# VH-VL binders against Large ribosomal subunit protein mL46 (mrpl17): the designs that were tried, part 16

Target 1, 243 residues: Large ribosomal subunit protein mL46 (mrpl17), of Schizosaccharomyces pombe (o94398)
Amino acid sequence: IQSSKPLSNSTPLKGCSVGTILIRSPILTRQPSEFEKSIYKYNAELWNELSDPLPAEFYFKKGSVGEKDWQERQKTLKGKESPFETIFGKERKEMESNKLLDSATHLQSRVTEADTKNDERSTLRSLDKSLYLLVKKSKSSGWQFPNTPVTSSEKALHLLCQDLLKNILDENSLTWLVARHPLALLKTEQEKTFLLRARLLNGLDVPNLQNVYDWVWCTYDELKNKLSPSSWDSVKNILSDRL
Key: E = the ipSAE of ESMFold2; O = the ipSAE of OpenDDE; V2 = 0.75 times the mean of E and O plus 0.25 times the DockQ between their complexes.

## First folded at step 4 (VH-VL)

Design q56 (from q1 with light chain A50D Q55E; framework fv_pasotuxizumab; at its last look DockQ between E and O 0.03; V2 from the best seeds 0.00; counts 0 for: pae E 9.3 > 2, placed apart)
Fold by OpenDDE, look of step 5:
Structure q56 (fold): chain C 243 residues (1-243), chain A 121 residues (1-121), chain B 107 residues (1-107)
Amino acid sequence: as target 1 above (243 residues)
Amino acid sequence: QVQLVESGGGLVKPGESLRLSCAASGFTFSDYYMYWVRQAPGKGLEWVAIISDSGSYTYYSDIIKGRFTISRDNAKNSLYLQMNSLKAEDTAVYYCARDTSEFWSGYFDYWGQGTLVTVSS
Amino acid sequence: DIQMTQSPSSLSASVGDRVTITCKASQDISNYVAWYQQKPGQAPKSLIYDASSLESDVPSRFSGSASGTDFTLTISSVQSEDFATYYCQQYDSYPYTFGGGTKLEIK
């Protein structure tokens, strides 16, 4: 077991930056496709039909031993959740609820005011998708993940990221670094940026950003249009629509 | 016609407070970012503060940060600058100015005539 | 902060002269530069934006150009109404900053 001496090459990583992929998680469940809806509906109907009580009176004389035995057996069966209910029960209930609500209670729109206004600065848009924070340092700069230069080799990258997040989101914003290790490395001609993943813990009430020129909260699909090709290529496989 | 009219300027003592107002007309005020720019007597122009169309975003120069507050009332088509802890160096003509874009464009297409603030003991 | 170094601070010219004012940015700010004219006792007036775009009500004798971090305002033929103070401004990043101004005086 040759103890590979840690290459203590303490050369200060001159020209490196640390950044964060800050994520607002989805707030709402994914909207099912029409196909999925049809499957859920079918399954719900099937289970309803199968669950219809047998007209016991047709098969058993009222008060007979046979009826009692059947009733007892039915009691034992009613407690067994169907595999379909386990997998799709939530969706079924939601669908049934929607049908009932259509008559009495208007389901609150999944579309928010921020969606309607296309307010990309808001964390209250695209509630069924993950949002990713991009910032501009200046008007002339491109959209990029929040980042800061590594000025000292003595401070761990995750601490630098924490400082960065505090600097941008205010001290009161709750963020969580998913890991202390970089998730991705962005290589540009001039700079290397180590990206750490972070999540918003209070995604519904995020203050205005500070110490940036501008910011946007992008869905996964929107990232492609705003990031540089090199940046996008580096992160496209590690991010998703719902993360 | 786009018009911006500043008011609220005057003579104040160091440490006192003053509130400037800018009345906007001739355009949809709520669609524009607004700015305060000041000019000390015989000196150049100095950017002071900006506010977004909705008032949600504000930015300040470091010189006035913590002392001045920019705000707006879109229902009244009015821009405000609350100036606290005034100093002699704050003596200037204060201009309200309109941004050209719904987004941060950064240059000013219309200016008010300005209001003079004099801070003197 | 981005510094805008404007030169000269003052300039004397005659009607009909060609005048050039320069502003140098301390860093790359792309073309996010505006030029303003201010007459005594008046508010500034926008002349040029995005380094070279002329405002609609501004005479064609005014022009702007950019080369790297160097920005130039040119008056091809100075008119009597052009005697004023001119300012450059960057709006690439906060804080927005102005040049020190150039006073154009009649010779």
Scores: ipSAE 0.264, ipTM 0.669, lowest interface PAE 1.8, mean pLDDT 84
Fold by ESMFold2, look of step 5:
Structure q56 (fold): chain C 243 residues (1-243), chain A 121 residues (1-121), chain B 107 residues (1-107)
Amino acid sequence: as target 1 above (243 residues)
Amino acid sequence: QVQLVESGGGLVKPGESLRLSCAASGFTFSDYYMYWVRQAPGKGLEWVAIISDSGSYTYYSDIIKGRFTISRDNAKNSLYLQMNSLKAEDTAVYYCARDTSEFWSGYFDYWGQGTLVTVSS
Amino acid sequence: DIQMTQSPSSLSASVGDRVTITCKASQDISNYVAWYQQKPGQAPKSLIYDASSLESDVPSRFSGSASGTDFTLTISSVQSEDFATYYCQQYDSYPYTFGGGTKLEIK
């Protein structure tokens, strides 16, 4: 055989990796308290009771096409009901009939099928909390943030992080790297892993990761139970919403 | 041949202290997370304490309520459990156990033979 | 904490019988279940990891399976050396918890 030395403009940095704290941001606010519910209900009732037709200039800028059209409709409706009432009247009647209804009767369900099944692999779970991606690289490995070895010192860490995310997510997923610098360092005797923060933008439902043995989407509280003690201690204060 | 040998068990009175040792051989001890697991006579297994490969991080089960301290000496291939303020409910066989990987996995592929700790008046 | 509910607590069998022991996890733990065998006066011995993978030198009469949160250990034809207590353990999430054990006894 002919032996050849690998050609590279850089030597892999031994024991150095870059990883990503990938966050699915909350879609819903936390469950409102009884006080907060009463405020929402009060505001809804107040809005219904004080909602009167507004002058055209509130809806339309002076001289706009919309204002001219509205004024011409008012002229043709002289002695008739206002166009404002016809435009908003149906919705206002429905709101007025619902003046004392609990605001909770108009809200979408906060609980999804993934919450009911406690599906930790779904990004649809716990919509009112941040979810953090953890992976296993093999059957016997522990849970860790997605990471990849640093193989070239000439490529910036944030670009390696983007490549990592493209490798593990489907091709339609969109992520945003919050900053180009690490926010945390995981260190063992023989390995350093620089962690960068990223946000999942358009992939609320990201059902299947690629090139990993297994994955979970964890809340902050669940990270403690999945990560090694050393990894948890390194990130627990950095990831807390209120520190 | 992986071997884990516990020692230091015995009969003690409530409130006393005892130090357990686990001698490891047949593998690179410093690459592995190590655990203490206990079993009361005729009862099931209970997780007690864990220590990272370097010893930098430790964690303890709520069942010991901060009375035990896990430590290791990687130069001597030894794991330790310092047990203080012992109670009757701490009576058990204490096992030294090894994680199956250089990563944190939580699965124990090798167990020592155990050392009996008896706490009685 | 994840509870591992193991059943039955005790089971009698004769040599040659087929035996099934179950564990139910209180939440989804994927396949991160181990089975241990403990004979009287001995330390636990690892039999199965990842729900169905046999450890080295474990006889092929042992098998494991998973369905949702239900996990089973099966001994297809019990031998005299199989009379012991069996424990399941989850290692999906800290703290890693054990089932209560199943004592397999001679009829």
Scores: ipSAE 0.007, ipTM 0.496, lowest interface PAE 9.3, mean pLDDT 74
Fold by ESMFold2-Fast, scan of step 4:
Structure q56 (fold): chain C 243 residues (1-243), chain A 121 residues (1-121), chain B 107 residues (1-107)
Amino acid sequence: as target 1 above (243 residues)
Amino acid sequence: QVQLVESGGGLVKPGESLRLSCAASGFTFSDYYMYWVRQAPGKGLEWVAIISDSGSYTYYSDIIKGRFTISRDNAKNSLYLQMNSLKAEDTAVYYCARDTSEFWSGYFDYWGQGTLVTVSS
Amino acid sequence: DIQMTQSPSSLSASVGDRVTITCKASQDISNYVAWYQQKPGQAPKSLIYDASSLESDVPSRFSGSASGTDFTLTISSVQSEDFATYYCQQYDSYPYTFGGGTKLEIK
């Protein structure tokens, strides 16, 4: 009974799962936020400083809709703010009119098409709030944080979490693992799941998910209606309304 | 009237490639998840792949994963299956099939007539 | 993978007979089961979805039921056009899997 099935002392986490709380940070407008741009620059600079000079890898960093959209909007703003404008009352009024139009465009951009259609599979919904990724493993299963069984006894949890993120997100998606230790432990009758916090750094590029049955990006307020009561209780006090 | 018409089947040798097409008409193709399902001669049905309405999500049977690619062109109302590294075991009638209007139901309300793919030397 | 065990593999019936075809899932799949009819040389036709819901163009003599992981297709009074092969399919999880088929033959 006490020695029914041999267990390895070198693999104390075998039989558990590792999962992720993947967060899309707030984008206050459809343009990438300063916070998001700072994270993008940080990770791009970190990659450039620490990676080898393989040219092929740079091709996968390009093609970001967010970066292209940002550059286009910056060109528009630079044209508006010409440094050599003459001093006329007419031009002052035109600048005031352009500011009002810009404010209206900015406000409209905050209410995306994904918002109007309530497209829960898009990261371009609720730009002023954090979004959390939930997945389903089957049509009948409940919504849960992405997770995978711990089968490799020699691999650290944070490396398994990074493998999970690469498995469920496309090649153009960029993530940042915030901490290497788990933030929450979910218990079920069958299994324990260690959850690590990660951030999505895609800007305005909507990630394509793979190797899951279904997915949604939820605001904090939506999580309690989708997660099981036990999962919600495990995370509700460690998640903030806007983080 | 909903119609799905497959084409592109034929006789090929092991290791070769073949591209199947499915032409859709009579419904708003861009609103539906689509499938490929195959049936070996005298055998039962076997699911091959799914593609979402936008084409951004796909899922494959492990038997053909890495060899077959499902894709679609909503402007042309067409579904495709690119089949690479074909094996004798891939010999089958290939059906394209439509999910339901209930969005990603997982069962198939309309099927095409099928196109035969024979892989032999 | 979820296995769908369909029985019998074949059965013979006369017009007017009541026939029952069964399908057993290897694990809980809720009611996510569809039934298809396939005639020789033709594409399958959807008959039933969600274990018991009849497609709008399918005669009322066809019915489906579920009990745990056991699913049943019943034809209350077989007609000549019903002689075909029938397949169950689960759509709870990937890969979607079909039963081996039941060939309904004329006696």
Scores: ipSAE 0.712, ipTM 0.876, lowest interface PAE 0.8, mean pLDDT 81
ESMFold2 (binder alone), look of step 5: mean pLDDT 89; pTM 0.883

Design q57 (framework fv_maftivimab)
Fold by ESMFold2-Fast, scan of step 4:
Structure q57 (fold): chain C 243 residues (1-243), chain A 121 residues (1-121), chain B 106 residues (1-106)
Amino acid sequence: as target 1 above (243 residues)
Amino acid sequence: EVQLVESGGGLVQPGGSLRLSCAASGFTFSDYYMNWVRQAPGKGLEWVSTISDSGSYTYYADSVKGRFTISRDNSKNTLYLQMNSLRAEDTAVYYCARDTSEFWSGYFDYWGQGTMVTVSS
Amino acid sequence: DIQMTQSPSSLSASVGDRVTITCRASQDISNYLNWYQQKPGKAPKLLIYAASSLQSGVPSRFSGSGSGTDFTLTISSLQPEDFATYYCQQYDSYPTFGQGTRLEIK
């Protein structure tokens, strides 16, 4: 089987850059609305109703020895706590206590110190929303998605994007490249930038970025004020403000 | 009166480690970005490292990344530079310099007198 | 990194002379350029920041000009205390210094 002639890489890659839309996914789920809480409560009450045991009459003939034996056993169980019910009851209470503790811990961490100080360089801000990494390459440069010029036509874009992520993030940062194809193409007067989607896996560990002048982690709503109008127009319909 | 005083320099063998200190006085240390700048004997100036006012964010020259660590103690008004895996080319006078701290403005208005680090076998 | 190139590397002059030192950046740095003076055995001293702003306490005979890639430091009437090495430094990105210009007695 013959392979086709290689495509000319010089023309499509000339003046092109590869970049990344690096996302810190929401760490905390949003609080359910009062309406949603009402639905959950109603469903829980409904499940309680549906779980009620059927009357003994469905299992035994009236006045039979079996019915009498079952009724005597039920009478005994109601008057004396069984080891099984004691153990099961303890496990259920422990599970409920652990759920309440987890909920309290979750609520206590909802508003962070980074939120209070509006520390835009921290990944610990806006834990219920997605955060997007923007960088400045220099003091005179505008805010942009991390990017680097394509210098080698032999290297695939996703490999260049992985090299870029290693170049700007610290040794403690873990990232996942979501797809090998670009999510967006940003066009400026002389440049084309192919943006690939990546996720920050350890969002609770705040990265100290390298090889950039400055950086910010922005919510979706904050991106429109920091990106150029042309860059914002290119990504606004592709990005989401929540999962 | 703003004053910066470096200490900790000396003679070290290649592969050795050294910790420099810079004692600051006469200003609110916790409000300023701080820098280390070095100068090899008879050569020009080379920026080494910068640390933010809080100490949360650090920046390094490519020649020292992974080997040097900048840190600060705002309660003691002291800046530090931990130097590991030292090489002959790290031989220089190391200066502590104050930056204006409005998100790394980049001009060094006050400098210390410098401390000499010699890396020799 | 942004490369800074100074010209000349050394200059001989007499007291009272007008001295000009130039600095070129490898890319546009707007006006994010500083000039420092360093006397033998001493720490550098900031003379000019933001290409043309004179630092407090620096004599008015020192002036800076330029923007983009080409910058100039001028000493209008050289004094004995001005014999020193002069450095330009950009701060548009990670700081880089020129190689220095040594000003010597003619």
Scores: ipSAE 0.310, ipTM 0.661, lowest interface PAE 4.0, mean pLDDT 81

Design q58 (from q57 with heavy chain N35S T50Y, light chain P95W; framework fv_maftivimab)
Fold by ESMFold2-Fast, scan of step 4:
Formats: structure tokens, C-alpha cells, sequence
Structure q58 (fold): chain C 243 residues (1-243), chain A 121 residues (1-121), chain B 106 residues (1-106)
């Protein structure tokens, strides 16, 4: 610690918010068809010849602050580690861990009671797909990703995102912030919201949310029906239940 | 003219049970989250329980979990608190309070007059 | 759980005085703090919400300030009807009230 009172640059607070795309990863892996197996084999053989990372356009709107930060960090990581390899490796390991947990809990059915009742507030639905958390801040507000205004605090965006997660999830919920930089930037006429990706590690333990009017856990297909058109356009190319 | 009127308080022996009621009028009861807050004689306020507008979600202070049950009947515009296994420390005036509809974890904008619960042998 | 500590526990003041009551949270609660007034034998009344927002119908002599862990309720010119007990309440994680500050006639 070099200085007890470092100076910081102040940024305009008007219209800036931080939010989270909180994901419950698939607990069960879908069964690949014969066609999918053949495509996978072909692509795997192709990838042995090529090593291409996902383009930044999958994560950010072109020209956004998030895209610039992502591209700069990606260039640094390409010198030692691939961002795609790191993200893919972490997601794959998490899915493998979830498979082992599923075996340990003896949860064998792909169709749960929550599925049959269409219980949208449960994380025990659609176990072979990703679920995304949406909240309502008030009865009259629309469905949105959890978010909070950026204060004149010196906290970085990822720390504010962690504070947000702590504020809306119960004490027993375990989350992992996948990356410190934003995954997406939502821009309206006067506001911008930086969205960071987080994962719910204990998806079999259904969380009780606090400090929100209502919440739902949505699949990709359900998500597009609940988000505003502008929010959906901003995230549809970075969120998918397909490759 | 929002009004909340509590009833059902009284004197009970330790280990006994009581059911409190809160009659709401002057607003659309089914649109609001509701809370119970208590106050021991000469002491401060303590939040007890909270219920969603539909009644599907309920929350409790650690001191009452497993003993108290909050419920509501939107057709009767009435909030309830079933209190079981009562202890001397549960002696308090119990207030019914309306939470704002602007945010679920909001402030309590209207309160009833309170009903006294005394747990004594 | 979040603990709320008010200071002082009681104070004496005269009509026309400027009175300040403080409230401290055991952890950062942003601006998720309310202030209530309770007169003897009456139910509490909401004065201030979200740390600094004045509730409709509450006189402008009441104001709230603060964020994070330290909060203040100020009465700029005390009136006879203001002698009461004041409570802060956090609503960041469930609800916790302070122990109260009793405002008495000097």
C-alpha cells in the first residue's frame, strides 16, 4: 500500500448503471443426435487444424466501451492464454462438476416437478438448458436483468456487481463472477447499463430473492418474450442455448 | 383513507397460541405486500414477518421462524398472524403495516393502531 | 444480520432548536434506510425513506442525509409536536430497526 489517500478520476454518474446476467448452468447435458455427433466430429477435426477465438461482436455492440475493453484484454491474453479457451474450459469444468453433483444427488429425471408446474421462480426447471435471472423492481416495471445505479463510490464495476448479487440473493446462494469486464452494454436514449456475467454455483438449491418485487428464471426462448425489444436486441447474439 | 385495524390480542400462557387479524380498507389490498412489526413494552420496534401480495411468498425474523405463520385472504382484505409456542419474550404490541407497492423491500407507509399480546403465567 | 445503532438513546431540547439524530449500520446499506416517528401510545409514522426522501405530508423541517453506514436525521426548528421517539430502519437485507432515540422537552 503506497498511499493512504490516492486521488481518483471522477466520472459522470448520470445514466450509468451496473447489472448482472446471472446464469444457472445446465445441470444435465442433452443427448446428441447421430447428426450432431457427426457434425461435432467434423468440427473437432477442423479445430485440430485451426484455433479461432469467438469474435468480440458476440459479446458487445460495435463501438461500445465494453467492446474496446474486451478487445484490449483479449490481445493481452492471446500472448499467453486464449480468452475462448479460458471461458470454454471453465464452463466445461462447471458442467462436469454439475454432472457429478447430479449423480451424487441421484437426480435422474430430465423432467422435474417444476417443469410440469411451469414454476418460473424455481431453478429446478429445464435442467438441460441455461436459466437466466430476470427481476421486476416494482409491480409496474418491466422484466429486466438485475441492476443498480453507479454511485460516486470508488468501487470498480465488478465489485458493484458483487454487491448487487449479495443484495438480491440469500445468504446460502453461491455465485461466481465469470469475468471482471462487461459482457454487454445496454444503451437507451439517456442511460447505459454495463452487464457482467455471473453463474449460480449451487443451482439445485433454489434461492429466495430479496429487494426485488418479483423474479423469474428463464430459458433463452422464454427470455426473448419477457425482455424489452431494445434489451433483447442488445443481448440476443451473446446469449444462446445453441453454439 | 387507508385504514388497518388489528385484533385478536390478549393474555395467554407460555406455550399457548393466538391468531391476530388485520382488517384493511381504503386501498386495493391484493396489490400490496404486508408486514407484522412488534414492540415490547417500553422497548423498540422489531420486524416479525412479511408476505407477498399473492400470499405465495412469506418471510420471518429468526426469532419467530417455525412458530409463527403469516397468511392473507385477499377476498376478505384481511392479513393474519398465527402465533404458536408463545414465549414471555413475545409479549408486545403487534402492528400490521403496509409495504410500498413501488419496491418489494420498501418502506412501511401505513400502520394499524396495534394489538397487545401478553404472554404470562 | 445487519445491526442498527442509534445515538443518542435520548436527548432533551427546546422548541426552536436544531436537533440531529444519528444511525449507524454494521455494514454498507447504500441508501436503504428509513426514519420513523412514534408518539406515546401511537403507531409509528414514516418520515423519510431512501435515506433522504421526504414522505408526502411530512413538514420540510425534517431532513435525512448519509449513505453507506452513517446516517443523520435533522429537525431544523423543533416544534412542540416533534417530541417523540425516532427510529431508523434498514431495508437492504430484510428489516432491522435501531433501538430508538427519545426526544424530550428540556
Amino acid sequence: as target 1 above (243 residues)
Amino acid sequence: EVQLVESGGGLVQPGGSLRLSCAASGFTFSDYYMSWVRQAPGKGLEWVSYISDSGSYTYYADSVKGRFTISRDNSKNTLYLQMNSLRAEDTAVYYCARDTSEFWSGYFDYWGQGTMVTVSS
Amino acid sequence: DIQMTQSPSSLSASVGDRVTITCRASQDISNYLNWYQQKPGKAPKLLIYAASSLQSGVPSRFSGSGSGTDFTLTISSLQPEDFATYYCQQYDSYWTFGQGTRLEIK
Scores: ipSAE 0.006, ipTM 0.410, lowest interface PAE 16.5, mean pLDDT 75

Design q59 (framework fv_unasnemab)
Fold by ESMFold2-Fast, scan of step 4:
Structure q59 (fold): chain C 243 residues (1-243), chain A 123 residues (1-123), chain B 107 residues (1-107)
Amino acid sequence: as target 1 above (243 residues)
Amino acid sequence: EVQLVESGGGLVQPGRSLRLSCTASGFTFSDYYMDWVRQAPGKGLEWVAEIRSKAYGGTTYYAESVKGRFTISRDDSKSIVYLQMNSLRTEDTALYYCARDTSEFWSGYFDYWGKGTTVTVSS
Amino acid sequence: DIQMTQSPSSVSASVGDRVTITCRASQDISNYLNWYQQKPGKAPKLLIYAASSLQSGVPSRFSGSGSGTDFTLTISSLQPEDFASYFCQQYDSYPYTFGGGTKVEME
């Protein structure tokens, strides 16, 4: 509190800010390649092909009463139900192939409504990539990582970061600080900002932010177009478009 | 024609609650941000609260003097915006206006206002 | 919060006069400033948005100028219906804040 207090991790750093790189980790694994999809489909078709009924010769000796009885039943069935059985069997194969492919490629839609609308305020966009939270403090300010000035309080930086997250996210948002120490220092002509890494744990529950003018959830590739060049240069080598 | 009609004002004792309503007509209510602005007798205008459209998260914003006591909400099916006022103070005595805000990034200007509803907080 | 200082608090003018009202923000708000007119017993009316854009239906004698921290509203030739209070309002950041108002009075 007092300016004469010795510097420590809990000592206020006036003229500095603490901020957060808040990440929504990928919800889905990467999209399977065309080769992987073709293998899943081929295996499903192969299984269905191998499960086809065997000819009578495998069950009965040629010319036996049993074979004749089986063939007579087959002719009766074919005359009444065989065309339908063929159509039904083909439909069953198609359904089983599609079910196996769906199981292999995920059950959740990879393209969401948020993707279709390019809704940058949603966490449901780009589910196979990391999303990073950027905010605008005012209409005239540029996009930046959430941050707050270091006050006269004696709280440690990671506690101030947790306070910041509680201040801008709703009560239902669950976050985790990955590290207590800053991972990046953004130095502008006016200000120094220590950035701590945090993760949004419930990424499928889209948070409504408060106490900011506007916000967006950006992929790695989108960050370079929204952040100032100096901020981008400070973080580009420590961030990724995935985990 | 665009119309905003406020209701729910009255005389209340300090510490009590009131809920104000503003019924909108003549426009697609769900597309617009809605605000409450108050004016104490003989004084200037004070912005109280805003609620954004659902397309922009339905987020809410408040003046520091009312944070924790007032809650703005909306019912798009009825075209009504509400202001729930709890723990009322004598300083909350004012004419309360409902105002329509624009529904885009460049929002922040109030093109239509209601006639207002009077709230008097007195013992 | 952004403080909006409006001056003068009142001005006495005659029909046909040029009236200028000023508004100063405590920090740079770019051009995110509106002007409103309020007549006694009536709700405010939007005159100018984005510092200089005239609202539809508002007479051309009203004009706004300025950017950053200093803004002006000008009425080039005052008409009888213009005797009213005028308020500036910033919308750069929450909370939105209004100026204290300027009362334009006869004489």
Scores: ipSAE 0.505, ipTM 0.771, lowest interface PAE 2.1, mean pLDDT 81

Design q6 (framework fv_pasotuxizumab)
Fold by ESMFold2-Fast, scan of step 4:
Structure q6 (fold): chain C 243 residues (1-243), chain A 118 residues (1-118), chain B 107 residues (1-107)
Amino acid sequence: as target 1 above (243 residues)
Amino acid sequence: QVQLVESGGGLVKPGESLRLSCAASGFTFSDYYMYWVRQAPGKGLEWVAIISDSGSYTYYSDIIKGRFTISRDNAKNSLYLQMNSLKAEDTAVYYCARDEYSGYFDYWGQGTLVTVSS
Amino acid sequence: DIQMTQSPSSLSASVGDRVTITCKASQDISNYVAWYQQKPGQAPKSLIYAASSLQSDVPSRFSGSASGTDFTLTISSVQSEDFATYYCQQYDSYPYTFGGGTKLEIK
């Protein structure tokens, strides 16, 4: 069940709007969440508890056959042949490899000036996440996906969307319309907006927008706070698992 | 390999209904827009209907307006065309086709023949 | 609706000939044109998209070109398996429309 309805040929296009979900794709790999870090820590602690037994002298008399058998078993585990070493040792190695890869890539890119300033008008923020373009058409209007009314012409929705992108982005901005068909139909009390998906191909070159009052580039989590409740309900399930 | 297999065609009388099916395999069906295209015997190709990857968007040819309904079941990798109030002019081979995001039909099924006659 | 006028409706050629089929759009459709090949009793096969881009398994003897609203499909050296009906299609605007087809026949 979805809040957006399928478009039928009995639904007139005149009086509707066409809009775009313009996405800047992630530039860097996603960093682990606090939850994921807690799982890594738990697994590491669990391995330490299982692989670090009390000294043999606590359990066996010195020189006993039991002590020798236990020592030999510990050598086998220490040799990375144990199931525990295979399970937790591999996970620990992967965590360390990910940390090294992340530190190497993050040193020059992840902590940008746009991140430190919380500059929402820049595409150089949150390089490990998708960014979505929202605009204000006027000082008094709310935040919304870029959109324009459908004219009386026979021009297709995807062409109107391309015209919209050319109208609001600078001449150096490169975009790709991912599909010619709408991704979603956004219904409000006064209008219907067909949303087409587009990608910003040169996201490292920050575009200056024109013919809008204001603009922001938002992560998925930030969309909830800026879009109207009806707009958010229409797109939340589409965006969370796509791109 | 990408495969599209249509079924459900046959001989029906004017005014009757028929449902066509298209079974998809060899690709992630839920990632693609799908089309129905028909071809009357000895004639050219004619687009019938489109459905988006999620099924949330559909669009139809004016020729079959109000009579045909396109639908899909992504869990079953199946595309459907429900045809109501069939006319002799609907006699054709019906093809299902996959829409590449570049905007063309990159793969077609083998087609199923629908004959409407009394 | 955008009309796609395909010419000729039929064409006779011998193996080894260079063949051109033309398609004219009633208005500007940029390069949003595809070409399909259909053999008798078979489904259409995709040949070309975006006016000039070859589908991956299509022989290099096939090529497409565009000049304004005029589009051409060229077969540089016809082979026996090329005798079929060819269709152009615009995918610029709804409704999507096909040309009337060109039947390529043996001389």
Scores: ipSAE 0.005, ipTM 0.398, lowest interface PAE 15.5, mean pLDDT 76

